# Designs tried in a protein design chat: VH-VL binders against Sulfopyruvate decarboxylase subunit alpha (comD). Part 24

Target 1, 169 residues: Sulfopyruvate decarboxylase subunit alpha (comD), of Methanocaldococcus jannaschii (p58415)
Amino acid sequence: MRGSLAIYNALKDSNIDFICSVPCANLKNLLKLIEEDKNIINIPATREEEAFGICAGAYLAGKKTAILMQNSGIGNSINAIASLYKTFQIPTLLIISHRGDLKEQIPAQIPMGRWIEKLLDVCEIPTYKPKTPEEAYKLIKYASSYMYKISYPVALLFDALYWEYDLEK
Short names: E, the ipSAE of ESMFold2; O, the ipSAE of OpenDDE; V2, 0.75 times the mean of E and O plus 0.25 times the DockQ between their complexes.

## First folded at step 14 (VH-VL; framework fv_iscalimab)

Design u3 (from u1 with light chain G96A; at its last look DockQ between E and O 0.92; V2 from the best seeds 0.91)
Fold by ESMFold2, look of step 14:
Structure u3 (fold): chain C 169 residues (1-169), chain A 118 residues (1-118), chain B 112 residues (1-112)
Amino acid sequence: as target 1 above (169 residues)
Amino acid sequence: QVQLVESGGGVVQPGRSLRLSCAASGFRFSSYGMHWVRQAPGKGLEWVAYIWYEGKNKYHADSVKGRFTISRDNSKITLYLQMNSLRTEDTAVYYCARDYLGFWFDYWGQGTLVTVSS
Amino acid sequence: DIVMTQSPLSLTVTPGEPASISCRSSQSLLHSEGWNYLDWYLQKPGQSPQVLISLGSERASGVPDRFSGSGSGTDFTLKISRVEAEDVGVYYCMQALETPYTFGPGTKVDIR
């Protein structure tokens, strides 16, 4: 649980109080920790573009938001990122499980796994890749501040090796 | 391993122009803001300019505003400082530095010397 | 502009003894989010600056624990619990709250 616990504790310590999520296998432990926290509003969404819409509304209502998804969700959300977040300068924290990278066995996931960093560059979303739970904790805290300095989303990309820390005690 | 390497310094006469480059490697350049900081001989550090990760938001010190322009090319992984109308007081070692999410300068280059003299 | 001052401007320390450097800002560096936007840099002889302490008190990676930062608002202190030969150089504080970013004048630390 070290991987998911570090992310959860950083989100909590950063006063993230509104989370919209699209479930993914690697996010399972993290979502469980969030669901159990009474001080965080957690809204499941069926599609990632919907999550961007919900979090934009929550931000305008005074919430500090994060979106949990797998990387293919960026491809599904380009319109909302451009037309809503870039246009209206809306911050949010993107916690992204990186599929189609290391150990990927599903061929359909590989193209988006290879493209995600270029796609985030095209969207002008600054992206960071913490490797350890300790790095993730610190980087989430800093990114949660930085998204307000730039008035725009900040992305954290977690590869398959990161989630192996959930198997450690 | 993060590396920043400045180049383009030299000796020029007052009123001339010079362009500094900072070649970056070992990190995702397009996600980090960048700074120029200078140090006149025997003096302290002076912040010169800042550019956001995307290359559109730029800030300059009053001492160089209108004469110097910070820029970047994310496809070439390079930071620039265009220095026009150079004055003798611009003589300094110029450092590029990486902005760590708006909090501090975590990596610095070795510096390049600019000397403005007749 | 936020003016940064440092005291002392020069300090000579016997090896193994402590050193303390003060930094003061003309405005509070404590942001409403709870962080102090004050960083400390060391420039060793012939080298470029390197970060020692961020956000008033957080040690940068690889910085020995004999370095510590404290203070809040307008008054900050860098302490070296036992000065070693490799600690010689000029120490600068810098505010990162707003442009133009500004450095203190520097504190030169030498050993006897």
Scores: ipSAE 0.872, ipTM 0.931, lowest interface PAE 0.6, mean pLDDT 93
Fold by OpenDDE, look of step 14:
Order: structure tokens, then C-alpha cells, then sequence
Structure u3 (fold): chain C 169 residues (1-169), chain A 118 residues (1-118), chain B 112 residues (1-112)
């Protein structure tokens, strides 16, 4: 679980203490790590726009928040991002599994996989795409600070190749 | 590979205008803030301007406020510096630099020379 | 504005010997998040500046381990354990805590 472990460690070392997540196959290992951590509040959401709402509340309550979701979640949350996070300048870290791109076998996933970076641009969310666990660790730590500087979400997009690191011990 | 290439420099008279460009490649330009830094001949580095990744938030050094304007076109992957009311003291090599998540400048262009003289 | 100072302004070193450059800020560069917003840049003759050390102590990619940064708050130090010919240039510290970003005056390092 080298890939997921790097993300978890980075979140932990960044003092992320509140996470809202929508289940995703690629995030399975990461979610397990998070769930085992009693110092991190993890709230599962039924829909990604709900996750944005929950994290906004948590932030206002003094938490440092992250959202774990698939790239389709951005599509489902555009209005929430605009009307809540953009309007009120709310920071949060977005850990996004990038489906519908590399090695995708499900046709229904492909359109959102192709659109996600453009959608993030529309939302004016700075997005970074780490290629290695080492890079992911550093980017998450830096992004966790940058989101406060810009008072807005920062996204980390993880493609299918990244999650293959979880096949390594 | 990340690359920044400045252009638009030249010789101009005081009071004239000049627009510099910085063409970026090799990275997701719309996710990075950008800076202009200048260096007068034989002198040190001087920060000139900073623009956020989305192009709305801008900061300028007091020495250029009201005269210089930083801007960007993310669709063209280009950073700009509009320089108006140029002064002789504006003579310098102008560098564009990429802002790494608000911490440091990780990539620099080769610079473009601006000479303001009568 | 945060005022940055460096010492010495000029340094001549024999190859193989260590070098040390000091940088001071007029106010603390330590952010509440724990980051020191202090960077070191090297400008070699005829070249553009390049980052050496970020956040006070983090070596940039490709930077030899003979370079190290230390310090916190208002006092920072760049050390070169064994100066080589390729290390000749002007070294700048820069604060990135707040705008306007400000550079130190630079330290010129030459080889004897």
C-alpha cells in the first residue's frame, strides 16, 4: 500500500483532522488507513456535494479538512463549490481518484475522466498530479498550507498508475 | 519539462510603454502562480509582481505600482507584464518565475533585457 | 516591508574549504503552520537564478548535499561544506512570507 500510505502519512503530518469521503475502489486502502486513525474524524457521505457541505461546516468549527472522492465527484459538486466554497472562500484539500483515463475499462467513466481537469479549471481549483508516492507526500503537505493562502480548495489528482503503487509493499 | 521563455524586451525611451511576455510549457500553467523579478545591470534581484494562478489576485512592488501590471492568459499559457511610464531605473533583465504553492520560485526563465534610455 | 540582510557581501574561498552565508530578516519568517518562508537562490555568472534551498532547509531537486540550509525565525544560514569551482556566483536569500517579496542584497562567492 505504498501509494495510499504516502497519502495517509502526508494527511496526518499536515494535521488534517477531519475527512469526508465518498467510497471509491481506488481509495479503498487509503480509507482503511484513515478509518483506523482515531485522531481523524472520517465521515462517509452518500454524495460528493454533501461532503463539501459537511467539510465547510467542519472548517467553520475549526477543523482542517480534506475530501476523498472520485473525479466524478467534482461534476456532482460544481454548484456546491461555486455557491459555498468560492463565495465564502473556504479551504479544503481534495484527494481525487482519477477514473476514466488511463487503463479505464468502464466506458461510462471515460467522459468524466477526460473532462475533470477542465472542470477543475472552471472551478478555479489549482490541481496537481503527483506521479510517485514521494511526490504525493510533499505536494499534499505543501497544498495543505497553500489552501489557506488562497482560501480555496486545492486538488491532488491521482491517476491509475499511481494506485498501482499499492500493489507494492 | 518545465520551460519559461521571456520576450518583448528592448530599448525604449523614458515615458514609453512595453509589454513583456513569458511563454510557459511543460506544466499545468493554470495551477501555478507566477512572478516577475528584475535585475538591474550589476545589481541584485528585485521582486516586481505576483499573480495568482487564476489571474485575479495581483500584487506589485511599490516601485512599479500604478505603472506596471501583471496579467496572464491561461488559455494561451502566457504571463504578461505591461510596463507603462517607463523610467531609466526600470532598466533591467526581467525574469519570469513559477511560484511553487506560495513557497518558492522553482523555475526561472532566461530573462529579457529592458533598457530605458534617452 | 520585510528587510532582508546578508553577511558577508563578498566571500573568497579556497576550493575544498567550507563557506557560510548568513541571512537575517527584520521580522520572523516562521508561519503558524511551522514553515519558514526563507529561500536561497544561486545565480551563477551569466545565468538565471536557481533555487538551492527552500523553506530554510529543504534542498531543491538536483542540488548537491554539500549545500545545506539552517535557521528559523529571523536568522538563517547557508553552508557549503566543500566549495567547488561550479559554486561561484551570487547567493540570495528571499522571504516569501508576505508581499512584497524581498531579496537580500546577495553574497558574491569567488574562488581563490
Amino acid sequence: as target 1 above (169 residues)
Amino acid sequence: QVQLVESGGGVVQPGRSLRLSCAASGFRFSSYGMHWVRQAPGKGLEWVAYIWYEGKNKYHADSVKGRFTISRDNSKITLYLQMNSLRTEDTAVYYCARDYLGFWFDYWGQGTLVTVSS
Amino acid sequence: DIVMTQSPLSLTVTPGEPASISCRSSQSLLHSEGWNYLDWYLQKPGQSPQVLISLGSERASGVPDRFSGSGSGTDFTLKISRVEAEDVGVYYCMQALETPYTFGPGTKVDIR
Scores: ipSAE 0.945, ipTM 0.966, lowest interface PAE 0.4, mean pLDDT 96
ESMFold2 (binder alone), look of step 14: mean pLDDT 93; pTM 0.948

Design u4 (from u1 with light chain D39Y; at its last look DockQ between E and O 0.87; V2 from the best seeds 0.90)
Fold by OpenDDE, look of step 14:
Order: structure tokens, then C-alpha cells, then sequence
Structure u4 (fold): chain C 169 residues (1-169), chain A 118 residues (1-118), chain B 112 residues (1-112)
């Protein structure tokens, strides 16, 4: 679980203490790590838009928040991002599994896989795409600070190749 | 590979205008803030301007406020510095530099020379 | 504005010997989470500046381990354990806490 472990460690070292997540196959290992950490509040959401709402509340309550979701979640949350996060300048870290791109076998995933970076640009969310666990760790660490500087979400996009690191011990 | 290439420098008379460009490649330009830093001949580094990744938030050094304007076109992957009312003291090599998530400048261009002289 | 100072302004070192450069800020650069908004850059002759140390003590990628940064708050030090010919240039500290970002005057390092 080298890939997921790196993300987890980075979140922990960044003092992320509140996470809202929508389950995803690629995020399975990461979610397990998070669930085992009693110092991190993890709230499962039924929809990504709900996750944004929950994290906004948590932020206002003094939490440092992150959202774990698939890239389709951005599509499902664009109005929440605009009307809540952009309007009220709410920071949060977005850990996004990138489906519908590399090695994708499900046709229904492909459109959002192709659109996600453009959608993030439309939302004016700075997005970074780490290629290694080491890079992921560093980017998450710095992104967790950057989101406060810009008072807005910062996204980390993880492609299929990244999650292959979880196959390594 | 990250690359920044400045252009637009040259010799100009005081009071004139000049527009510098910085062409970026090798990274997701729209996700990074950008800076202009200048260096007068034989002198140290001086921060000039900072623009956020989305191009709306801008900061300028007092020495250039009201005269210089930083801007960017993310669709063209280009950073700009509009320099108006140029002064002799503006003579310098102008560098564009990438802002690493609000921290340090991790990549620099080779610079373009601006000479303001009568 | 935060004023940055450096000492010495010039240094001539014999190859293989250590070098030390001091940087001071007029205000604390310490973040609540423990890092400092202090960065070291090297500008080699005829080249653009390049980052050496970030956050006061973190070596940038590709930077040899003979370079080290230390300090906190308002006092910082860059050390080179064994100076090599390729280390010749001007070293700048920079604060990135707030705009305007400000550089130190630079320290010129030469080899005997």
C-alpha cells in the first residue's frame, strides 16, 4: 500500500483532522488507513455534494478538512463549489482518484476522465498530479497550507498508474 | 520538463512602455502562481510582482506600482509584465519564476534584458 | 516591509574548506506549524537563480548534502561543509512570508 500510505502519512503530518469521503475502488486502501486512525474524524457521504457541505461546516467549526472522492465527484459538486466554497472562500484539500483516463475499461467513466482537468480549471481549483508516492507526500503537505493562502480548495489528482503503487509492498 | 522563456526585452527611452512575456511549458500552468523578479546590472535580486494562478489576485512592489502590471493568459500559457512610464532605474534583467504552492520560486527563466536609457 | 540582511557580503574560500553565510530578517518568519518562510537561492555566474534550501532547512531536489540550512525566527544560516568550484556564485536569502517578497543583498562566494 505504498501509494495510499504516502497519502495517509501526508494527511496526518499536515494535521488534517476531518475527512469526508465517497467510497471509490481506488481509495479503498487509503480509506482503511483513515478509518483506523481515531484522531481523524471520517464521515462517509452518500454524494460528493454532501461531502462539500459537511466539510464546509467542519471548517467553520475549526477543523482542517479533506475530501476523498472520484473525479466524477467534481461533476456532481460544481454548484456546491461555486455557491459555497467560491462564494465564501472555504479551504479544503481534495484527494481525487482519476478514473476514465489511463487503463480505463469502463466506457461510462471515460468522459469525466477526459473532462476533469478542464472542470477543475473552470472551478479555478489549482490541481496537481503527483506521479510517485514521494511526490504525493510533498504536494499534499504544501497543498494543505496553500489552500489557506488562497482560501479555496486545492486538488490532488491521482491517476491509475499511481494506484498501482499499492500493489507494491 | 518545466521551462520558462522570457521575451520582449530591449532598449527603450525613459517614459516609454514595454511588454514582457514569459512562455511556460512542461507543467499545468493554470495551477501555479507566477512572479517577476528583476536584477539590475551588477546588483541583487528584486521582487517585482506576483500573480495568483487564476490571474485575478495581483501584487506589485512599491517601486513599480502604478507603472507595471502583471497579468497572465492561461489559455496561452503565458505570463506578461506591462511596463509603462519606464525609468532608468528599471534597467535590469527580468526573470519570470514559478511559485511553488505559495512558497519558494522553484523554476526560473533565463531572463530578458530591459535597458532604459536616453 | 520585511528587511533582509546578509553577512558577509563576500567570501573567499579555499576548496575543501567550509563556508557559512548568515541571513537575518526584520520580522519573524516562523510559521505556527514550525517551518520558516526563508529560502536560499544560488545564482552561479551567467546563470539564473536556483533554489537551494526551502523552509529554512529543506534541501531542494538535486542539491548536494554539503549544503545545509539552519535557524528559526529571524536568524538563519546557510552552510557549505566542503566548498567546491561549482559552488561559486552569489547566494541570496529570501523571505516568502508576505508581499512584498524581499531578498537579502546577496553574498558573493569565490574560490582562492
Amino acid sequence: as target 1 above (169 residues)
Amino acid sequence: QVQLVESGGGVVQPGRSLRLSCAASGFRFSSYGMHWVRQAPGKGLEWVAYIWYEGKNKYHADSVKGRFTISRDNSKITLYLQMNSLRTEDTAVYYCARDYLGFWFDYWGQGTLVTVSS
Amino acid sequence: DIVMTQSPLSLTVTPGEPASISCRSSQSLLHSEGWNYLYWYLQKPGQSPQVLISLGSERASGVPDRFSGSGSGTDFTLKISRVEAEDVGVYYCMQGLETPYTFGPGTKVDIR
Scores: ipSAE 0.944, ipTM 0.965, lowest interface PAE 0.4, mean pLDDT 96
Fold by ESMFold2, look of step 14:
Structure u4 (fold): chain C 169 residues (1-169), chain A 118 residues (1-118), chain B 112 residues (1-112)
Amino acid sequence: as target 1 above (169 residues)
Amino acid sequence: QVQLVESGGGVVQPGRSLRLSCAASGFRFSSYGMHWVRQAPGKGLEWVAYIWYEGKNKYHADSVKGRFTISRDNSKITLYLQMNSLRTEDTAVYYCARDYLGFWFDYWGQGTLVTVSS
Amino acid sequence: DIVMTQSPLSLTVTPGEPASISCRSSQSLLHSEGWNYLYWYLQKPGQSPQVLISLGSERASGVPDRFSGSGSGTDFTLKISRVEAEDVGVYYCMQGLETPYTFGPGTKVDIR
């Protein structure tokens, strides 16, 4: 659980109090930690585009938000990113499980896995790729401040090797 | 493996122009803001300019505003400083530096010397 | 503009002995989120500056634990518990709270 615990602790220590998520396998342990925390509002969403909408509303209501998704969710959310977040300068922290790249066995996942970094560049979302739980903790802490400095989303990509830290004791 | 390499320095007369380049490698350039910092011979450090990761938001020190323009080309992974109407007080080593998420300057190049003299 | 001052401007230290450098800002560098936007850089002879301490007290990667930063608001201190020959250079503090970002005048550290 070291991987998910580091992310959870960093979100907690950064005062993220509103999280919208679209569950996937790699996020399972992180979502359990968040569900058990009574001080964080956690809203499951059916689609990632919906999560962007919900968190925009929560931000306007005074919440500090994060969105948990896998990388294909960026492809589903480009319009919301442009028309809502870019247009109205809304910060949020994107915690993205990076599928379709390292160790990917599902062919349908591969195209978006290869495109995600270019898509984030097109969306003008600064993107960082923590490799260890210790790096993840620090980057989340700084990114949660940086998203307000730029008034826009900041993304963190977590590859398949990162989630292997959840298999260690 | 973050590397920043400045180039384009030289000797020029007052009133002339010069363009500095900073070639970046070993990191996702499009996700980091960048700075220019200068150091006159035997003197301390002076911040010159800052540009956001996307290349649209720019800030310049008052001493160079209207004369210097920071810019970047993310497709060429290069930072620029256009220096117009150069003065003798602009003589310095010019460093490019990486902005760490709006906090500190975590990596610096080796610098390029600009000498403005008649 | 935030003015940064340093004391002393120069010092010579016997190897193995401690050193202490003060930095003061003309206004508080403590942000409402709880961080001090104060940084320490070291410029060794013939080299570019390198970050030593961030946010007042956080050691940068690869910086030995003999370096420590302390202070808050307007008063900050860099300490070297045992000065070594490789520590020779000019130490600068910098504020990163608002543009124009400003440096202190530097403290030149030499050994005997």
Scores: ipSAE 0.869, ipTM 0.930, lowest interface PAE 0.6, mean pLDDT 93
ESMFold2 (binder alone), look of step 14: mean pLDDT 92; pTM 0.932

Design u5 (from u1 with light chain D39H; at its last look DockQ between E and O 0.93; V2 from the best seeds 0.92)
Fold by OpenDDE, look of step 14:
Structure u5 (fold): chain C 169 residues (1-169), chain A 118 residues (1-118), chain B 112 residues (1-112)
Amino acid sequence: as target 1 above (169 residues)
Amino acid sequence: QVQLVESGGGVVQPGRSLRLSCAASGFRFSSYGMHWVRQAPGKGLEWVAYIWYEGKNKYHADSVKGRFTISRDNSKITLYLQMNSLRTEDTAVYYCARDYLGFWFDYWGQGTLVTVSS
Amino acid sequence: DIVMTQSPLSLTVTPGEPASISCRSSQSLLHSEGWNYLHWYLQKPGQSPQVLISLGSERASGVPDRFSGSGSGTDFTLKISRVEAEDVGVYYCMQGLETPYTFGPGTKVDIR
């Protein structure tokens, strides 16, 4: 679980203490690590739009928040991002599994996989795509600070190749 | 590979205008803030301007406020510096530099020389 | 504005000997998150500046381990354990805490 472990460690070292997540196959290992950490509040959401709402509330309550979701979640949350996070300048870290791109076998996932970076640009969310666990760790730590500087979400996009690191111990 | 290439420098008279460009490649340009830094001949480095990744938030050094304007076109992957009312003290090599998540400047261009002289 | 100072302003070193450059800020560069917003750049002759050390102590990619950064708050030090010919240039510290970003005056390092 080298890939997921790096993300977890980075979140932990960044003092992320509140996470809202929508289940995703690629995030399974990471979610397990998070769930085992009693110092991190993890709230599962039924929809990504709900996750944005929950994290906004948590932030206002003094938490440092992250959302774990698939890239389709951005599509489902555009209005929430605009009307809540952009309007009120709410920071949060977005850990996004990038489906519908590399090695994708499900046709229905492909359009959102192709659109996600453009959608993030539309949302004016700075997005970074780490290639290695080491890079992911650093980017998450720095992004967790940067989101406060810009008072807005910062996204980390993880492709299928990254999650293959989880096949390594 | 990250690459920044400045252009637009030259020799101009005081009071004239000049527009610098910085063409970026090798990274997601729209996700990075950008800076202009200048260096007068034989002198040290001086920060000139900073623009956020989305191009709306801008900061300028007091020495250039009201005269210089930083801007960017993310669709063209290009950073700009509009320089108006140029002064002799503006003579310098102008570097564009990438802002690494609000911390340091991790990549620099080769610079373009601006000479303001009568 | 945060004022940055460096000492010495020039340094001549025999190859193989260590070098030390001091940087001071007029205000603390230590953030509540534990970051020191102090960065070191090297400008070799005829070249553009390049980052050496970020956040006070983090070596940039490709930077030899003979370079090290230390310090916190307002006092920082760049050390070169064994100076080589390729290390010749001007070293700048910079605060990235707030705008306007400000550089130190630079320290010129030459080889004997």
Scores: ipSAE 0.942, ipTM 0.965, lowest interface PAE 0.4, mean pLDDT 96
Fold by ESMFold2, look of step 14:
Structure u5 (fold): chain C 169 residues (1-169), chain A 118 residues (1-118), chain B 112 residues (1-112)
Amino acid sequence: as target 1 above (169 residues)
Amino acid sequence: QVQLVESGGGVVQPGRSLRLSCAASGFRFSSYGMHWVRQAPGKGLEWVAYIWYEGKNKYHADSVKGRFTISRDNSKITLYLQMNSLRTEDTAVYYCARDYLGFWFDYWGQGTLVTVSS
Amino acid sequence: DIVMTQSPLSLTVTPGEPASISCRSSQSLLHSEGWNYLHWYLQKPGQSPQVLISLGSERASGVPDRFSGSGSGTDFTLKISRVEAEDVGVYYCMQGLETPYTFGPGTKVDIR
């Protein structure tokens, strides 16, 4: 649980109090930690673009938000990113499970896995790739400040090897 | 593995122009803001300019405002400083530095010398 | 503009002895998120500056434990517990809170 615990602790220590998520396998342990925390509003969504909409509303209501998704969710959220977040300068923290690249066995996942970094560049979303729990903790805290400095989303990509830290005792 | 290499310095006469370049490597350049900082010979450090990761938000020190323009090309992984109407007080080593998420300057280049002399 | 001052401006230290450098800002550097936007850089002879301490007290990667930073708001201190020959250079504090970003005048540390 070391990988998910580091992310969870960083979100807590950064005062993220509103999280919207679309579950996937790699996020399972992290979502469990979040749903057990009574001090974080946790809203599951069926689609990632819906999560962007919900978190925009929560931000306007004074919440500090994060969105948890796999990388294909960026692809189905382009309009919300452009028309809502870029247009109205809305910060949020994107915690993204990077599917479709390292160790990927599902062919349908591969194109978006290879495109995600370029797609985030097109969206003008600064993106960082923590490799260890210690790095993740620090980067999340800095990114959660940085998103307010730029008034825009900041993304953290977590590859398949990162989630193997959840198998440690 | 992060590397910043400045170039384009030289000796020029007052009133002329010069363009500095900073070639970056070893990191996702499009996700980091960048700075120019200068140091006159035997003197301390002076911040010159800052540009956000996306290349649209720019800030300049009052001493260079209207004469110098910071810019970047994320596809070429390069930062620039266009220096117009150069003055003798602009003589300095010019460093590029990486902005770490709006907090501090975590990596610096080795600098390029600009000498403005009659 | 936030004015940064340092004391002393020059320091000669016997190898193995401690050193202490003070930095003061004309305005508080403590941001509402809880961090002090005060950073220390070392410029060794003939080299470019390198970050030593960030956010008042966070040691940069590869910086030995003999360096420590403390302070908050307007008053900050850099301490070297045992000065070594490789520590010779000019130490600058910098505020990163707002443009124009400003440096202190530097403290030259030398060994005798």
Scores: ipSAE 0.879, ipTM 0.933, lowest interface PAE 0.6, mean pLDDT 93
ESMFold2 (binder alone), look of step 14: mean pLDDT 93; pTM 0.945

Design u6 (from u1 with heavy chain H60Y; at its last look DockQ between E and O 0.93; V2 from the best seeds 0.92)
Fold by OpenDDE, look of step 14:
Structure u6 (fold): chain C 169 residues (1-169), chain A 118 residues (1-118), chain B 112 residues (1-112)
Amino acid sequence: as target 1 above (169 residues)
Amino acid sequence: QVQLVESGGGVVQPGRSLRLSCAASGFRFSSYGMHWVRQAPGKGLEWVAYIWYEGKNKYYADSVKGRFTISRDNSKITLYLQMNSLRTEDTAVYYCARDYLGFWFDYWGQGTLVTVSS
Amino acid sequence: DIVMTQSPLSLTVTPGEPASISCRSSQSLLHSEGWNYLDWYLQKPGQSPQVLISLGSERASGVPDRFSGSGSGTDFTLKISRVEAEDVGVYYCMQGLETPYTFGPGTKVDIR
């Protein structure tokens, strides 16, 4: 679980203490690590739009928040991002599994996989795509600070190749 | 590979205008803030301007405030510096530099020379 | 504005010997999150500046381990354990805590 472990460690070292997540196959290992950490509040959401709402509330309550979701979640949350996070300048870290791109076998996932970076640009969310666990760790730590500087979400996009690191111990 | 290439430098008279460009490649340009830094001949480095990744928030050194405008076109992957009312003290090599998530400048261009002389 | 100073302003070193450059800021560069917003840049002759150390002590990618940064708050130090000929240039510290960003005056390092 080298890939997921790097993300977890970075979140932990960044003092992320509140996470809202929508289940995703690629995030399974990471979610397990998070769930085992009693110092991190993890709230599962039924929809990504709900996750944005929950994290906004948590932020206002003094938490440092992250959302774990698939890239389709951005599509489902555009209005929440605009009307809540952009309007009120709410920071949060977005850990996004990038489906519908590399090695994708499900046709229904492909359009959102192709659109996600453009959608993030539309939302004016700075997005970074780490290639290695080491890079992911560093980017998450810096992004967790940058989101406060810009008072807005910062996204980390993880493609299928990244999650293959979880096949390594 | 990350690359920044400045252009637009030249010789101009005081009071004139000049527009610099910085063409970026090798990275997601729309996700990075950008800076202009200048260096007068034989002198040290001087920060000039900073623009956020989305192009709305801008910051300037007092020495250029009101005269220079930093801007960007993310669709063209290009950073700009509009320099108006140029002064002799504006003579310098102008560097564009990438802002790494609000921390340091991790990549620099080769610079373009601006000479303001009568 | 935060004023940056460096000492010495010039340094001549014999190859293989260590070098040390001091940087001071007029205000603390330590952020509430624990980051020291102090960077070291090297400008070699005829070249563009390049980052050596970020956040006071983080060595940039590709930078030899003979370079190290230390310090916190208002006092910082760049050390070169064994100066090489390729290390010739002007070293700048920069505060990135707040705008306007400000550089030190630079330290010129030459080889004997």
Scores: ipSAE 0.946, ipTM 0.966, lowest interface PAE 0.4, mean pLDDT 96
Fold by ESMFold2, look of step 14:
Structure u6 (fold): chain C 169 residues (1-169), chain A 118 residues (1-118), chain B 112 residues (1-112)
Amino acid sequence: as target 1 above (169 residues)
Amino acid sequence: QVQLVESGGGVVQPGRSLRLSCAASGFRFSSYGMHWVRQAPGKGLEWVAYIWYEGKNKYYADSVKGRFTISRDNSKITLYLQMNSLRTEDTAVYYCARDYLGFWFDYWGQGTLVTVSS
Amino acid sequence: DIVMTQSPLSLTVTPGEPASISCRSSQSLLHSEGWNYLDWYLQKPGQSPQVLISLGSERASGVPDRFSGSGSGTDFTLKISRVEAEDVGVYYCMQGLETPYTFGPGTKVDIR
């Protein structure tokens, strides 16, 4: 659980108090930690673009937000990113499970896995790729501040190797 | 490994122009802001300019405002400093440095010398 | 502009002995988020600057644990617990709180 615990602790220590999530297999352990925390509002969404809308509203109401999704959700959300987040300079922290690249076994995941970094560049979202729980903890803390410095989303991509830290007892 | 390599320095007369380049490698350049920092011979460090990762937000030291322009080309993975109306006090080694998420300068190039002399 | 000062400006130490460098800013570098926007850089002879300590106390990757940073607000200290020959150079503090970013004048450290 070391991988998910590092992310969870960093979100807590960064005062992230509102999380909107679209569940996926790699996020299971992280979402369980969040659900058990009474100090974090966690709103499940059925579609990723909805999560962007919800977190924009929460930000305007004074919340510090993060969105948890797999990488295909960026493709579903380009309009909300442009018309809402870029236009109105809204920060949020994107915690992204990177599917469709390393160790991917599902063919339908591969195109978006290969495209995600280019899509984030087109959206002008700065993107970082923590490789270890220790790096993830620090980088989340810095990114959650940086998103306010630039008034825009900051993305962290967690590849399949990162989630292997959750297999440790 | 992260590398930053400056080029374009040389000897130039006051009032002339010079363009510096900083070639980057080993990291996702499009996600990092960049700085120029200079050091006059035998003197300390002086921050010169800062550009955000996307290339649109720019900041300058008062000593260079209106004369220097920082820019970047993310497709060429290169940072630039256009220096116009050069003065003898602009003589320095110019370093490019990577901005770490708006906090500190975590990687520096080796520097390129600019000498402004009549 | 935030003015940065350092003391001493020059320091000669016996190998294996400690060194301490002070940095002071003209206004607080402590942000409301809890970070001190104060960094320490070392420039070894003939080399580019390199970060040693960030945010007042965070040791950069690969920096030996004999280097430590402390302080908050306007007063900061860099300590070297046992100075070694490779520690020779000029040490600069820098504030990163607001533009224009400003450096201290530097502290030249030599060994006997």
Scores: ipSAE 0.880, ipTM 0.931, lowest interface PAE 0.6, mean pLDDT 94
ESMFold2 (binder alone), look of step 14: mean pLDDT 93; pTM 0.951

